# VHH binders against Probable cyclic pyranopterin monophosphate synthase (moaC), part 12

Target 1, 244 residues: Probable cyclic pyranopterin monophosphate synthase (moaC), of Pyrobaculum aerophilum (q8zyf8)
Amino acid sequence: MIVDISKKPDVFRYARASANADVKKCNTAVAAKAATVASRYLPFLHPLPLSATAWCKDGKFYVEGIAHWQTGVEMDVLFGVLVGLLGSGAVKIENLRVEIKQKQTTPPIIENVNTSEAPITREGDLVASAYGRMKVVNLDIVKNPVEKGHPIYAAQTAAALNAKRLCELLGGPCPSVQHFKIEIITSDSVEVRTFIKARDITPAPEALFSAGVALLTIWDMIKKYEKDENGQYPYTYISELHLD

## First folded at step 3 (VHH)

Design s03 (framework vhh_podentamig1)
Fold by ESMFold2-Fast, scan of step 3:
Structure s03 (fold): chain B 244 residues (1-244), chain A 116 residues (1-116)
Amino acid sequence: as target 1 above (244 residues)
Amino acid sequence: EVQLVESGGGLVQPGRSLTLSCAASGSTFSDYWYGWYRQAPGKQRELVAAIHSGSTLYADSVKGRFTISRDNAKNSIYLQMNSLRPEDTALYYCAAEYGDDYIDYWGQGTQVTVSS
């Protein structure tokens, strides 16, 4: 289910997410846009009015977001980083994490940076595989139904639906997807592998995107159990996401 | 708004049963998520079972042995613990939350010791 937030206060919600990535140019406009529409792609995420800014600095990609609303914005900014890096041509993403999240009664200040768009090109094989790994505290909870449903089954469904939709965020042609599969395994962490076949253009970004969506769907569904007493994530993050 | 008071712990032999209870005070008892957590010496606090809006969740280690339930008329939640094992020895905590942010309320904990 989508959890009832109707009795929560409207306060300013802030979060900043980051990941390590070596990209030639940062597509920050795509990242900021993706953060504002994350609820269209993550099935249990609440829609909300979000202001988002993205930037790159010292080998890291950042997204921060602010909303005056009844729920936190950490999943929205994580989604922004994921999509922004994919729109920047990243084939490897490391340490996708929430740096900080806050609630406050006054609006936080945000630095607005000018955006630079990278051209999107699609050259490569018509099949692609991706691998992702997410560190979690409550690994057993991932394997069982929670309030929002079963995390693994929901992640599989979200990944399959979204394997066809990344082009809505990046622009340009959509691959004609002919086959998609996903495998999710729990070991010392949550591991995901995706495989996708397309008819006409490389689905490599879609392989990465569907893996990332699967992991973020699981994170969103278990996030209550992952927070410490200060509402932060000391141990939960996506450690790696790359083409296999 | 919610205060949690636990009871029912004690010393039991392996294979026996215990029922833990958590009495909650609050005007909107039915709107809250409730969970049982446990913490053994030298270990992190872990979720055992949870209940919210008719849905229940169990850790794999207790699935099939423990049952969480609630009584809205008594504003209480219960953990029925069957086929107890030495590894179930821990301090057991009741917890409550509204919405999807962080746990709002914790009980003081009740000790369960399973030994021969």
Scores: ipSAE 0.014, ipTM 0.465, lowest interface PAE 7.1, mean pLDDT 85

Design s04 (framework vhh_podentamig1)
Fold by ESMFold2-Fast, scan of step 3:
Structure s04 (fold): chain B 244 residues (1-244), chain A 116 residues (1-116)
Amino acid sequence: as target 1 above (244 residues)
Amino acid sequence: EVQLVESGGGLVQPGRSLTLSCAASGFTFSDYWYGWYRQAPGKQRELVAAIYSGSTLYADSVKGRFTISRDNAKNSIYLQMNSLRPEDTALYYCAAEYGESWIDYWGQGTQVTVSS
């Protein structure tokens, strides 16, 4: 389900997310746009009016966001980092995490967004696989139904749907997907592996995206249980996401 | 004015039972998600059990031994702990959340010690 927030206060909700990645250029416009529409891709997120900005510094990609709304924006900015890095050509992403989230009565200061989009060019194999790992505190909870549903089954479905939709965010041609599969296992962490075939252009970004969407869907569904007393995520993060 | 107050903790021998209670005041009880969390010395806080509108969730370590319940008329939630083990020794916290993203209210905690 989408959780009822109707009685929560309208206050300023702020979050900043980051990840390490080795990219030559940062596609910040795509990151900011993706954050604002994350609820169209992650099935249990609330739609909300988000202002977002993105930047790169010292090998890290950042997205911050603010909304005067009834729920937090941490999943929106995490999604922005994921999509921004994929739009920047990343094939390896490390330590995708929420750095901080806050609620406050005064508006935070964020940079004005200047949106410029460029299509990506794709060249490569017509088969791709990706691997992702997420560290969580409450691993047992991932294996059982929670308020929003079953995390693993929801993640499988979200990944399959989104394997066909990354081009809506990046622009350019959509791969003609011929086959997609995902495996999710729980060990000392949540692990995902995706495999995808396309007819016409490389689906490598889609392999990464579907793995990332699966992990973020699980994070969103268990996030009640992952927060500390201050509402932060000291131990929950996506430690690695890369092409195999 | 809003409070969550835990009670029922104590020292108990392995294999025995305890019932923890959490009394809520100052808000509309029936609208909230409730959970029991625990924190052992030197460890991170972990979820034990949760309840929302009759649906329940348990950590695998306590499934079949612990039962969470709620009484909307008394504004209370309970944790019935059976077949207690030394590993269950921890400070137990009651928590309440409306919606998502931020836990709205925490209790102060009640100590459970399982020892011979």
Scores: ipSAE 0.208, ipTM 0.628, lowest interface PAE 5.0, mean pLDDT 87

Design s05 (from e01 with A50Y Y97E D98W W99G; framework vhh_podentamig1)
Fold by ESMFold2-Fast, scan of step 3:
Structure s05 (fold): chain B 244 residues (1-244), chain A 117 residues (1-117)
Amino acid sequence: as target 1 above (244 residues)
Amino acid sequence: EVQLVESGGGLVQPGRSLTLSCAASGFTFSSYAYGWYRQAPGKQRELVAYISSGSTLYADSVKGRFTISRDNAKNSIYLQMNSLRPEDTALYYCAAEWGESGYYDYWGQGTQVTVSS
């Protein structure tokens, strides 16, 4: 289910997310746009009026977001980083994490601004596999139903649904998907592997995207169990996401 | 941790049978296809048998003599080797492939089969 937030206070909510990535140019416009529409892709996320900005610095991609609303924006900015990096041609993403999240009564001040970039072009193999890993505090919570449902089953469904939808965010042609598979394993961390086959153009970005969506869906569903007493994420992050 | 562990190798006389087993752990067994490879001294590694969810493939040199099978309940792959010949002497490896990518994700350490008197 979508959790009832109707009794939560309307306050300013801020978050900043980042990831390491080796990219030649940064598609900050697509990152900011993706953050504002994250609820259309992550099934249990609340829609909200988000202002988002993105930037790159020293091998890292950043997204920050602000909303005056009844829920936090950390999942929205994480989604922005994921999509922004995929729109920037990243084939390897490391340490996707929430750097900070805050709640305050006055509007936060932001100094970063968006820069527009052209979409990437697609070339490569017509089959692709991706691997992702997420570190969590307690794996037993991932393996069992929580308030929003079963994390693994929800993640598998969200990944399959969204494997065909990345082109809505990046622009350009959509791959004609012929086959999609996902496997989620709980070892000492949450691991995901995706496989996708297309007829006409490389689905490599879709393999990465569906793996990322699966991990973010799990994170969103278990997030109340992952926070410390200050509401921060000292342990939870996506340590790697890459093509095999 | 992810593991593929081969067993059942050994010394066997020509004309006899041997069954190799491959036990898989640390991943979802049913989501993978599996191959048996072998490598003889001084030769390159070759595919002997392959099994996916519904299909099997065999090298011409073993067709009709070897049978590959899988047991999803036991997370195991088997290679039944009949009418063994000295030329079948090799180190036998089990390998696991995700999807139909043509790339094997995991390899076992191998088990030695020696066909000799």
Scores: ipSAE 0.000, ipTM 0.131, lowest interface PAE 21.9, mean pLDDT 84

Design s08 (from c08, 17 letters changed; framework vhh_8h63_2)
Fold by ESMFold2-Fast, scan of step 3:
Structure s08 (fold): chain B 244 residues (1-244), chain A 117 residues (1-117)
Amino acid sequence: as target 1 above (244 residues)
Amino acid sequence: ELQLVESGGGLVQAGGSLTVSCAASGFTFSSYWMGWSRQAPGKERELVAGISSGGDTYYADTVKGRFTISRDNAKNTLYLQMNSLKPEDTAMYYCAAEYGDSYIDYWGQGTQVTVSG
């Protein structure tokens, strides 16, 4: 379900997310745009009027977002970081996390201007596999239905749908997907493996994207159980996401 | 076992002032977002004021400049100071608690405020 937020206060909701990745160029415009439309890709997110900006500094990719709304924007900025890095040609992403989220009456200041880069080049094999890992406080919550539904089943469906949609965000040609599968395992963490086959161009970015979408869908569904007393995420993060 | 008990309501003349209070127990009060909602006869419930664990405040346009929300973490008590009261402010006033961005809102039993005039 999409949870009823109608009785929550309309206040300024701010969040900043980051991840470590080695990229030659930072496609910050793609990241900011992705954050504003994250609810079209993550099935249980609320649509909301988000202003977002992105930047790179010291080997990290950042996205911050602001909305005057009845729900937090942390999932939107996490999605922005994921898509921004994929649009910047990243094949390995580490420590995708929420740095801070805030609720306040005065609007925060957004200081950065986004820049566009050309779409990524599509060279490589017509099959790709990706692996992702997310650390969570309570693994037992992931294994059973919560208010929004069953996290693992929702993540599998969201990943399959989104394996075909990354090109909507990055621009350039879309791979003609012929096969997609996903496996989600709970060990000491949440682990995801994706496999994708395309007819015409490499689906490597789609393998990474679908794995990331699966993990973010689980995070969104369990997030109320992951927050500390201040509504922050002291433990939860995606520790690694890379091609096999 | 989270408990919210409102008090301080009553009858007041238009243009007057009143403070309502909410005594909280059964949770770590200082960590919660707290708020006040009201419901007038024949109308939907409206959130009028909120205060975060860090002290940031929110006010509905209908009460901004007239109402002040505050909290005393040492006493586990939430306050709403209401000034320049209007007949349109007549309502049952409810205390609310929220942990982070939890989807479960908790409300007290309410305290009636009636403004004559």
Scores: ipSAE 0.011, ipTM 0.229, lowest interface PAE 9.4, mean pLDDT 85

Design s09 (from c08, 18 letters changed; framework vhh_8h63_2)
Fold by ESMFold2-Fast, scan of step 3:
Structure s09 (fold): chain B 244 residues (1-244), chain A 117 residues (1-117)
Amino acid sequence: as target 1 above (244 residues)
Amino acid sequence: ELQLVESGGGLVQAGGSLTVSCAASGFTFSSYWMGWSRQAPGKERELVAGISSGGDTYYADTVKGRFTISRDNAKNTLYLQMNSLKPEDTAMYYCAAEYGDSYFDYWGQGTQVTVSG
């Protein structure tokens, strides 16, 4: 389910997410845009009017977002970082996390930065596999239904649906997907492996994207159990996401 | 004023063990999430271990099964027990405390761990 927020206060909601990145150029425009439409891709996320900005500094990719709304924006900015890195040609993403989230009655001040776009290239095999790992405090919660549904089954469905949709965000050609499968394992962390075949162009970005969507869907569904006493995520993050 | 002071670093042989500690003052230690981060020359700082106010723990894959984080709320001290040390564990180790709306707001000056061999 999409949880009822109708009785929550309209206040300014702020969050900043980051990940380590090994990319030539940062596609910050696609990151900021992706954050504003994250609810179209993460199945239980609320649509909301988000202002987002993105930047790169010292090998890290950042997205921050602000909304005057009835729910937090941490999942929106995490999604922005994921898509921004994929749009920047990343084949390896490390330590995707929420750095901070805040609620306040006055609007937060954020910087405006110059937006940079890199060409999106599609070179590679017509078959791709990706691996992702997410650290969580409450691993046992992932294995059973929560208020929003069953995290693993929801993640599998979200990943399959979204394996076909990354091109909507990147603005380039869409691979003609012929086969997709996903495996989710809970050991000491949440592990995801995706496999995808396409007829015409490499689906390597889609393999990474579907793995990331699966992990973010699980995070969104269990996030109430991952927050500390102050509502932050000190230990929950996607530690690695890469092509096999 | 919140202060974090790391100690216990040093030179150890590969396969050895070492415990680093962090003495905390100036805040209600028992209410804070605490963690250990490390940074090697030319590398980014990584979070290697964390512990909540309630005692729930987190470990990075690079150290899982080898490192153990613990806290002593009566002594306002955080510990990291490091076993089966590898040359790749050579880094400056930083104690971190989370307060307010930040992931980790406060860091100490660090303690150097060097693993030879």
Scores: ipSAE 0.000, ipTM 0.109, lowest interface PAE 16.0, mean pLDDT 84

Design s10 (from c08, 19 letters changed; framework vhh_8h63_2)
Fold by ESMFold2-Fast, scan of step 3:
Order: structure tokens, then C-alpha cells, then sequence
Structure s10 (fold): chain B 244 residues (1-244), chain A 117 residues (1-117)
């Protein structure tokens, strides 16, 4: 389900997410845009009016978000970092995490550092595989139904739906997807493997995107159990996501 | 505004049992996630148990199999039944409520549980 937030107060919600930036140039405009529409892609996120800014610094890709709303924006900025890196040509993403989130009555201060980039070009094989790993506090919660549903089943469905939709965010032609499958396992972490075939252009970005969407869907569904007394995520993060 | 008041804490011997309660007043908590967190002297606060409006439960590994969380929506009361208590369970126990996602909205003042060996 989408959790009822109707009785929560409208306050300023702030979050910043980051990941290692292993890219030649940073597509910050795509990142900021993706953050504002994350709820169209992650099935249990609330639509909300988000102002987002993205930048690269010291080998990291960042997205900040602010909303005056009844829920937090941490998933929206995480999604922004994921899509921004894919739009920047990343084939490997490391340490995708929430750096901080805050709730306050006064507006946070944010500097706009957005830079527009052209859509990526696509060359490569017509098949692709991706691998992702996410660290969580309690793996038992991932394996069992929670308020929003079953995390693994929801993640599989979200990944399959979104394997066809990354081109809506990046621009350029959409791969004609002919086959998609996903495997999610729990070890000492949550592990995801995706495999995708396309007819016409490489689906490598879609393999990465569907794996990332699966992990972020699980994170969103279990986040009640992951946060500390201050609402932060000291131990929850996506440690790796790469083409296999 | 919703207020949470804990009760039922006290001194108990190792191996014993104790039930702590949390009474909510103001708006009904039937739509709230309810939880129990504890803080031992010199340690950080940890979430030990949680329960959804629909009755789905969470337990930290440290208490799994020994503690049981339950709620009575008619009485606006949350319970934590603690069995096989250990000295390591000595802590101030806090009731917490969350509506929707993201942050804990309300905390109680806590009730002290001391387990002697």
C-alpha cells in the first residue's frame, strides 16, 4: 500500500544522497529532474512538490531535495543520484546512501549548482546483466510482508515495469525489450541480479536501473525498521551496483 | 496533541518476567505504528520492538523469542511482555508512535526496567 500520511504535519523535509562518481561528466539536470518524479517509478512513494539540486564534488555525485510536505524526501534524492549517474554514463555505482535527512519548520538553505547535459549515446551488446548489493539492519524484515506488502515480490514487479521506462528520464530511443528477469537473494545483505535482452539498442542502462529500482523499493518498504532515533540511516546503503 | 505515558517498569530478578504498558491520549493511535525503544546507561537508544496498525510485528535480534509486543486499540494501549529477562535488558524503555513514513512523531518519557542478577 501507499501509507496514509494525511494526518502528518506539513513541515520542511530535507535530504541529501550521494554515491561515488565514476564518470567523465556529471549529468546533474537529469538527476534533479528524476528526483522530482521518483514517485512515478517507485510504486509506494508519495507524489510531492520537490525542489532538487545535483552536483559532483570530490569524486561523489550528490542530490539534495526540499519539500514542504507530510513525508520525507530521502527516497526521491536517492532515485535522483541513481538516474543521474546512469544519465552520466556510469556502468558502476558505489556507496549510494542517504547522507542526512532533516525535518524543520523553517526552509533549509540550498545552493543551485545544476548543469545541463545532452542525452547519452548507446553502443554495446543487445543483452546485459547487472548486480547490486544493499546493506540493511534486519534481513528478516526483507523476507516477510510489511505494511506496504512483501518487499521481494514488490521489488521484482517494480523492476520489471521500470526495465522499459528509463528512456523517459534519460531521453533518446527506448530499447525494445524482449526479455527481462530478476533474482533477489538475502545473504549478509540484499543481493539483486538482473538480465535483459533488447532487439535494437543496448539495454545495459536498463539492467542497472531495474536493479537499482528493486533495491530502492525494498529500502522504501523497510525504512521504518532501518532508521535510528533521529530518523537517520547509519547502516542502510547500496554498497555496489554494476554491470555483471 | 497525542501524548504517550509509559508504566509497569521496576526491579525484576534475572529469568523473571515484566510487562510494560504505554497509554496514548488525544487522537486514536489505531493508524499509528507503535514501538518500544530502550536506552541503557552509556549506550545509544535502540528500537527493540514495533507493531503496525494491522498487527505486523518487528523484533530486534537481541529480544526475538523473549519479548512480545501487542496493542489494544479500544483502550489506546501498547504492551511489551518481557520474558526470560537478562541483566543486559536493564534500560529506560520508551514508547514511540509514527504516523505514515520517515520519522518517529511522538515519544514518551520512559519507564525504568532494572534486571538484577
Amino acid sequence: as target 1 above (244 residues)
Amino acid sequence: ELQLVESGGGLVQAGGSLTVSCAASGFTFSSYWMGWSRQAPGKERELVAGISSGGSTYYADTVKGRFTISRDNAKNTLYLQMNSLKPEDTAMYYCAAEYGDSYWDYWGQGTQVTVSG
Scores: ipSAE 0.012, ipTM 0.478, lowest interface PAE 8.9, mean pLDDT 86

Design s11 (from c08, 22 letters changed; framework vhh_7zox_3)
Fold by ESMFold2-Fast, scan of step 3:
Structure s11 (fold): chain B 244 residues (1-244), chain A 117 residues (1-117)
Amino acid sequence: as target 1 above (244 residues)
Amino acid sequence: DVQLVESGGGLVQPGGSLRLSCVASGFTFSSYWMGWVRQAPGKGLEWVSDISSGGSTLYADSVKGRFAISRDNAKNTLYLQMNRLKPEDTAVYYCAAEYGDSYIDYAGQGTQVTVSS
């Protein structure tokens, strides 16, 4: 379910997310755009008016966001980093994490602004497989229903529904998807593997995107169990996401 | 073990005052936003007031100017001073602990407030 936030106060919500990635050009405009529409892709996120900015520095991709709303924006900025890196041509993403989240009564200051567009190319194999791994504090929570529903089932459904939709965010051609499957397993971490087949252009970015959507859906559903006593995520992050 | 224990409720006439208290244990009280939510008979939960770890306060429009939230971190205690009470304030009042953008992490058992002649 989408949890009822109607009784929570409107207050300024801030978050910054980052990931390590080796990219030649940073598509910061796509990242900021994606963060503002993340609720269209992650099934249990609340729609909200978000101001987002993105930048790259020292091998890391950043997105920060601010909203005056009844819920946090950490999932929105995480989604922004994921899509921004995919729009920058990343085939490997490491340590996708929330650096900080806050709520406050006064508007936060945004200091970093850097906008850039980089086109992506769609040449490659017509089948793609991606692997992702997410470290979590409590794996047992992932295996059972929580307030928002069953994390694994929700992640599988979110990934399948969104496997065809990355081109809405990146622009350019959409692959004609012929087959999609996903497997999620819990070992010492949450692991996801996706497979996608297209007729006309490579679906490699979609394989990565659907894996990332699955992991972020699980994170969003279990996030109250993952926070430390300061409301931060010191142990929860997507450690790797790459093409097989 | 986490506990939130509310007290201070009771029967009061319209225009009267009550002070609610909530004693917390089992978590780092000073790090949490604390709040009050209430539930009137046959209705859903209504947020009343929040106070940040730093002491900043927020109030529902229905209680602004009448209620004051405060905290004593040395005593792990949250307070709600309720003035100029109205029959519409009749509800069970729950102490709530929330951190950052979390949902209510912990809630107490509640204390009944009845505003009636």
Scores: ipSAE 0.000, ipTM 0.221, lowest interface PAE 13.9, mean pLDDT 84

Design s12 (from c08, 23 letters changed; framework vhh_7zox_3)
Fold by ESMFold2-Fast, scan of step 3:
Structure s12 (fold): chain B 244 residues (1-244), chain A 117 residues (1-117)
Amino acid sequence: as target 1 above (244 residues)
Amino acid sequence: DVQLVESGGGLVQPGGSLRLSCVASGFTFSSYAMGWVRQAPGKGLEWVSDISSGGSTYYADSVKGRFAISRDNAKNTLYLQMNRLKPEDTAVYYCAAEYGDSYIDYAGQGTQVTVSS
């Protein structure tokens, strides 16, 4: 379900997310755009008027966002980092996390950032697999239904529905997807493995994207159980996401 | 069965003080962030202040330095100490409970604060 926020006050909601990634060029425009439309891809997110900006520094990709709205924006900026890195050609992403989230009465100052607007060219194998791992505080919560539904089943569905939609965000050609599979395992963490086959161009970015969407869907569904006493996420993060 | 009951409102002169209280029941109070929002006549809801479950406090610029939010988890009670009150502070004040961004806020019936001579 999408939770009822009708009784929440409008206030400025701020968050900043980051991840480590070894990329030669940062696609910050795609990251900012993705953050503003995250609710079209993550099924339980509220649509909201988000202003977002992105930047890279020292092997780290950042997205910050703000909205004058009734709900937080941390999932939106996490999604922005994921898509921005995929639009930057990342094949390995580490430590995707929320650095801070807060309420405030004034918007943050927006800094100018460098932007890459060229469409991504797709070269590679017509079959791809991705692996992702997310650290969480309590794995037992992931295995059973919560208020929003069953995290694993919702994640599998969200990943399958979105497996062929990354090109809507990156621009350029969409792979003609012929096959998609996802497996989610709970060990000492939440583990996801995706497999995708396309007819015409490499679906490697889609393998990474669908794994990321699955993990972010689980995070969003369990996030009330993951927050510390200050509403932050000191222990919840996607530790690795890479092609097999 | 969630209930929030506000009290402590009333009529006060400019420059005066009031302390609002909100008694909560029907949920684990200590696990929730708590806050105050207000609605002046003919205007929309305005956020005033929040306190996290861990005690971190946040204030709207219009009340910063004049209002202080606090909580007593043993009594399931939220407070708002309002000092140096202005006519612009005239509003119905509502107590609200928030358990993360994905949880429904619960609000009480409100308590009227009127600042006038």
Scores: ipSAE 0.000, ipTM 0.230, lowest interface PAE 13.3, mean pLDDT 84

Design s13 (from c08, 25 letters changed; framework vhh_7zox_3)
Fold by ESMFold2-Fast, scan of step 3:
Structure s13 (fold): chain B 244 residues (1-244), chain A 117 residues (1-117)
Amino acid sequence: as target 1 above (244 residues)
Amino acid sequence: DVQLVESGGGLVQPGGSLRLSCVASGFTFSSYAMGWVRQAPGKGLEWVSYISSGGSTLYADSVKGRFAISRDNAKNTLYLQMNRLKPEDTAVYYCAKEYGDSYFDYAGQGTQVTVSS
């Protein structure tokens, strides 16, 4: 379910997410836009009016977001970093995490920043596999139903539905998907493996995207169990996401 | 109709070995990926291992190096060789067939594995 937030007060919500960026050029425009529409892709995430900015600095890709709303914006900025890196040609993403999350009654200071765009090209094999791993505080929460539903089953369904939708965010042609598989494994972390086959163009970005969507769906569903007393995520992050 | 029948479970001491079998019928066994999932007492389902139609294998970190999945397409049979068993491996083990769209289904009551002294 989408959790009822109707009785929560409107306050200023801020978050910044980052990941290690091994890309020549950063597609910050795609990242910022993706953050504002994250609820269309993550099934239990609330729609909200988000202002988002993206940038690259010192080997990291960043997205920050601000909303005056009844819920936090950390999942929106995480989604922005994921899509921004995929739109920048990343085949390996490391340490996707929430750096800070704040709630306050006064508006935060916001910088106006011009975004840049890098061209997106697709070359490669018509089959692709991806692997992702996410650290969590308690794996037993992931294995069982929570308020929003069953995390593993929801993640499998969200990944399959969204394997066909990355092109909506990146622009350009959509691969004609012929086959998609996902496995979610709980060991000492949450592991995801995806396999996708397309007829016409490489689905490698879709393999990464579907794995990332699965992990973010689980994170969103269990996030109340992952926060410390200050509402931060001291342990939870996606440690790796890469093509096989 | 698809049918999967698990066997080979039992009581074993820590450090021991067991081999589980799953006999499949009602579909072209060689054309589908197969796997094993387990449910420990009072816990949810946990994926254990996977083998593709082409023979590629994948293992949960909790069993890597100890378990080996294999298949015999001539006998329509899936196997799980379990070595160096731990009390934490105590569970009902279910054979799973690929069900397109990234899902697996289970058949029958599974086979009980108890690792105890």
Scores: ipSAE 0.000, ipTM 0.092, lowest interface PAE 22.6, mean pLDDT 82

Design s14 (framework vhh_h_nbbcii10_fgla)
Fold by ESMFold2-Fast, scan of step 3:
Structure s14 (fold): chain B 244 residues (1-244), chain A 121 residues (1-121)
Amino acid sequence: as target 1 above (244 residues)
Amino acid sequence: QVQLVESGGGLVQPGGSLRLSCAASGFTFSDYSSYWLGWFRQAPGQGLEAVAAISSSGGDTYYADSVKGRFTISRDNSKNTLYLQMNSLRAEDTAVYYCAAEYGDSYIDYWGQGTLVTVSS
């Protein structure tokens, strides 16, 4: 279900997300755009009028967002970091996390950032697999239905649907997907493995994207149980997401 | 253990004033907190109504049109307490008032048990 937010006030909602990544150039335009349309890809996320900006600094990719709205923007900026890194050619993403989220009176002052983008070339094998791992405090909650539904089943469905949709965000050719499968395991963390085959161009970015979407869908569904006493996420993050 | 405890309710005459307090335990208010704190009420025979809310910094507030100009919400992070100053009370303000804290951004996560305010001559 999409949770009823109608009783929440319209205030400035702010969040900043980051991840460590080794990329030569940062596709900040794709990251900002992805953050604003995250609700089209994460099934239980609310649509909202988000202003987002992205930048790279000191080996990290950042997205921050602000909305004057009835719900928070942390999942939107996390999605922006994921897609921005994929649009930047990342094959390994580490420590995708929410750095801070808050409600505030005035929007933060954002420095002018240069927009950079480059078309991503699709060279590589026609088969790809990805592995992702998410640290959570409350694994028992992941294994059972919550108010939004069953986290694992929702994540499997969201991943399969979105395995074909990354090209909508990156631009360029869409792989002709012939096969997709996903496995989600709860051990001491949430682990995901994806496998995808295409006939014409490499689906490597789609393998990473579908794994990331699965983990973000679970995070969104359990997030109220993961917050500390200040509403922050000191313990919840995607620790690794990579191709083999 | 997270708990919100309301106090300050009671019987008051029309035109009078009351101050409600909500003491939080098991978590702390801070300038870095993303807690959205607010007051809701439920009048007899009516649904739950949002009354007022205040940002983590205390500088941004929301008020329902029914209470604008009469109620003031405030917070004291050092005392871990939320307040609602209610002035010029009317019979239609009679309700159970609930303190609420939003732990995240999708819905309200913590509710108090409520305190009854009766405005009657």
Scores: ipSAE 0.000, ipTM 0.147, lowest interface PAE 15.4, mean pLDDT 82

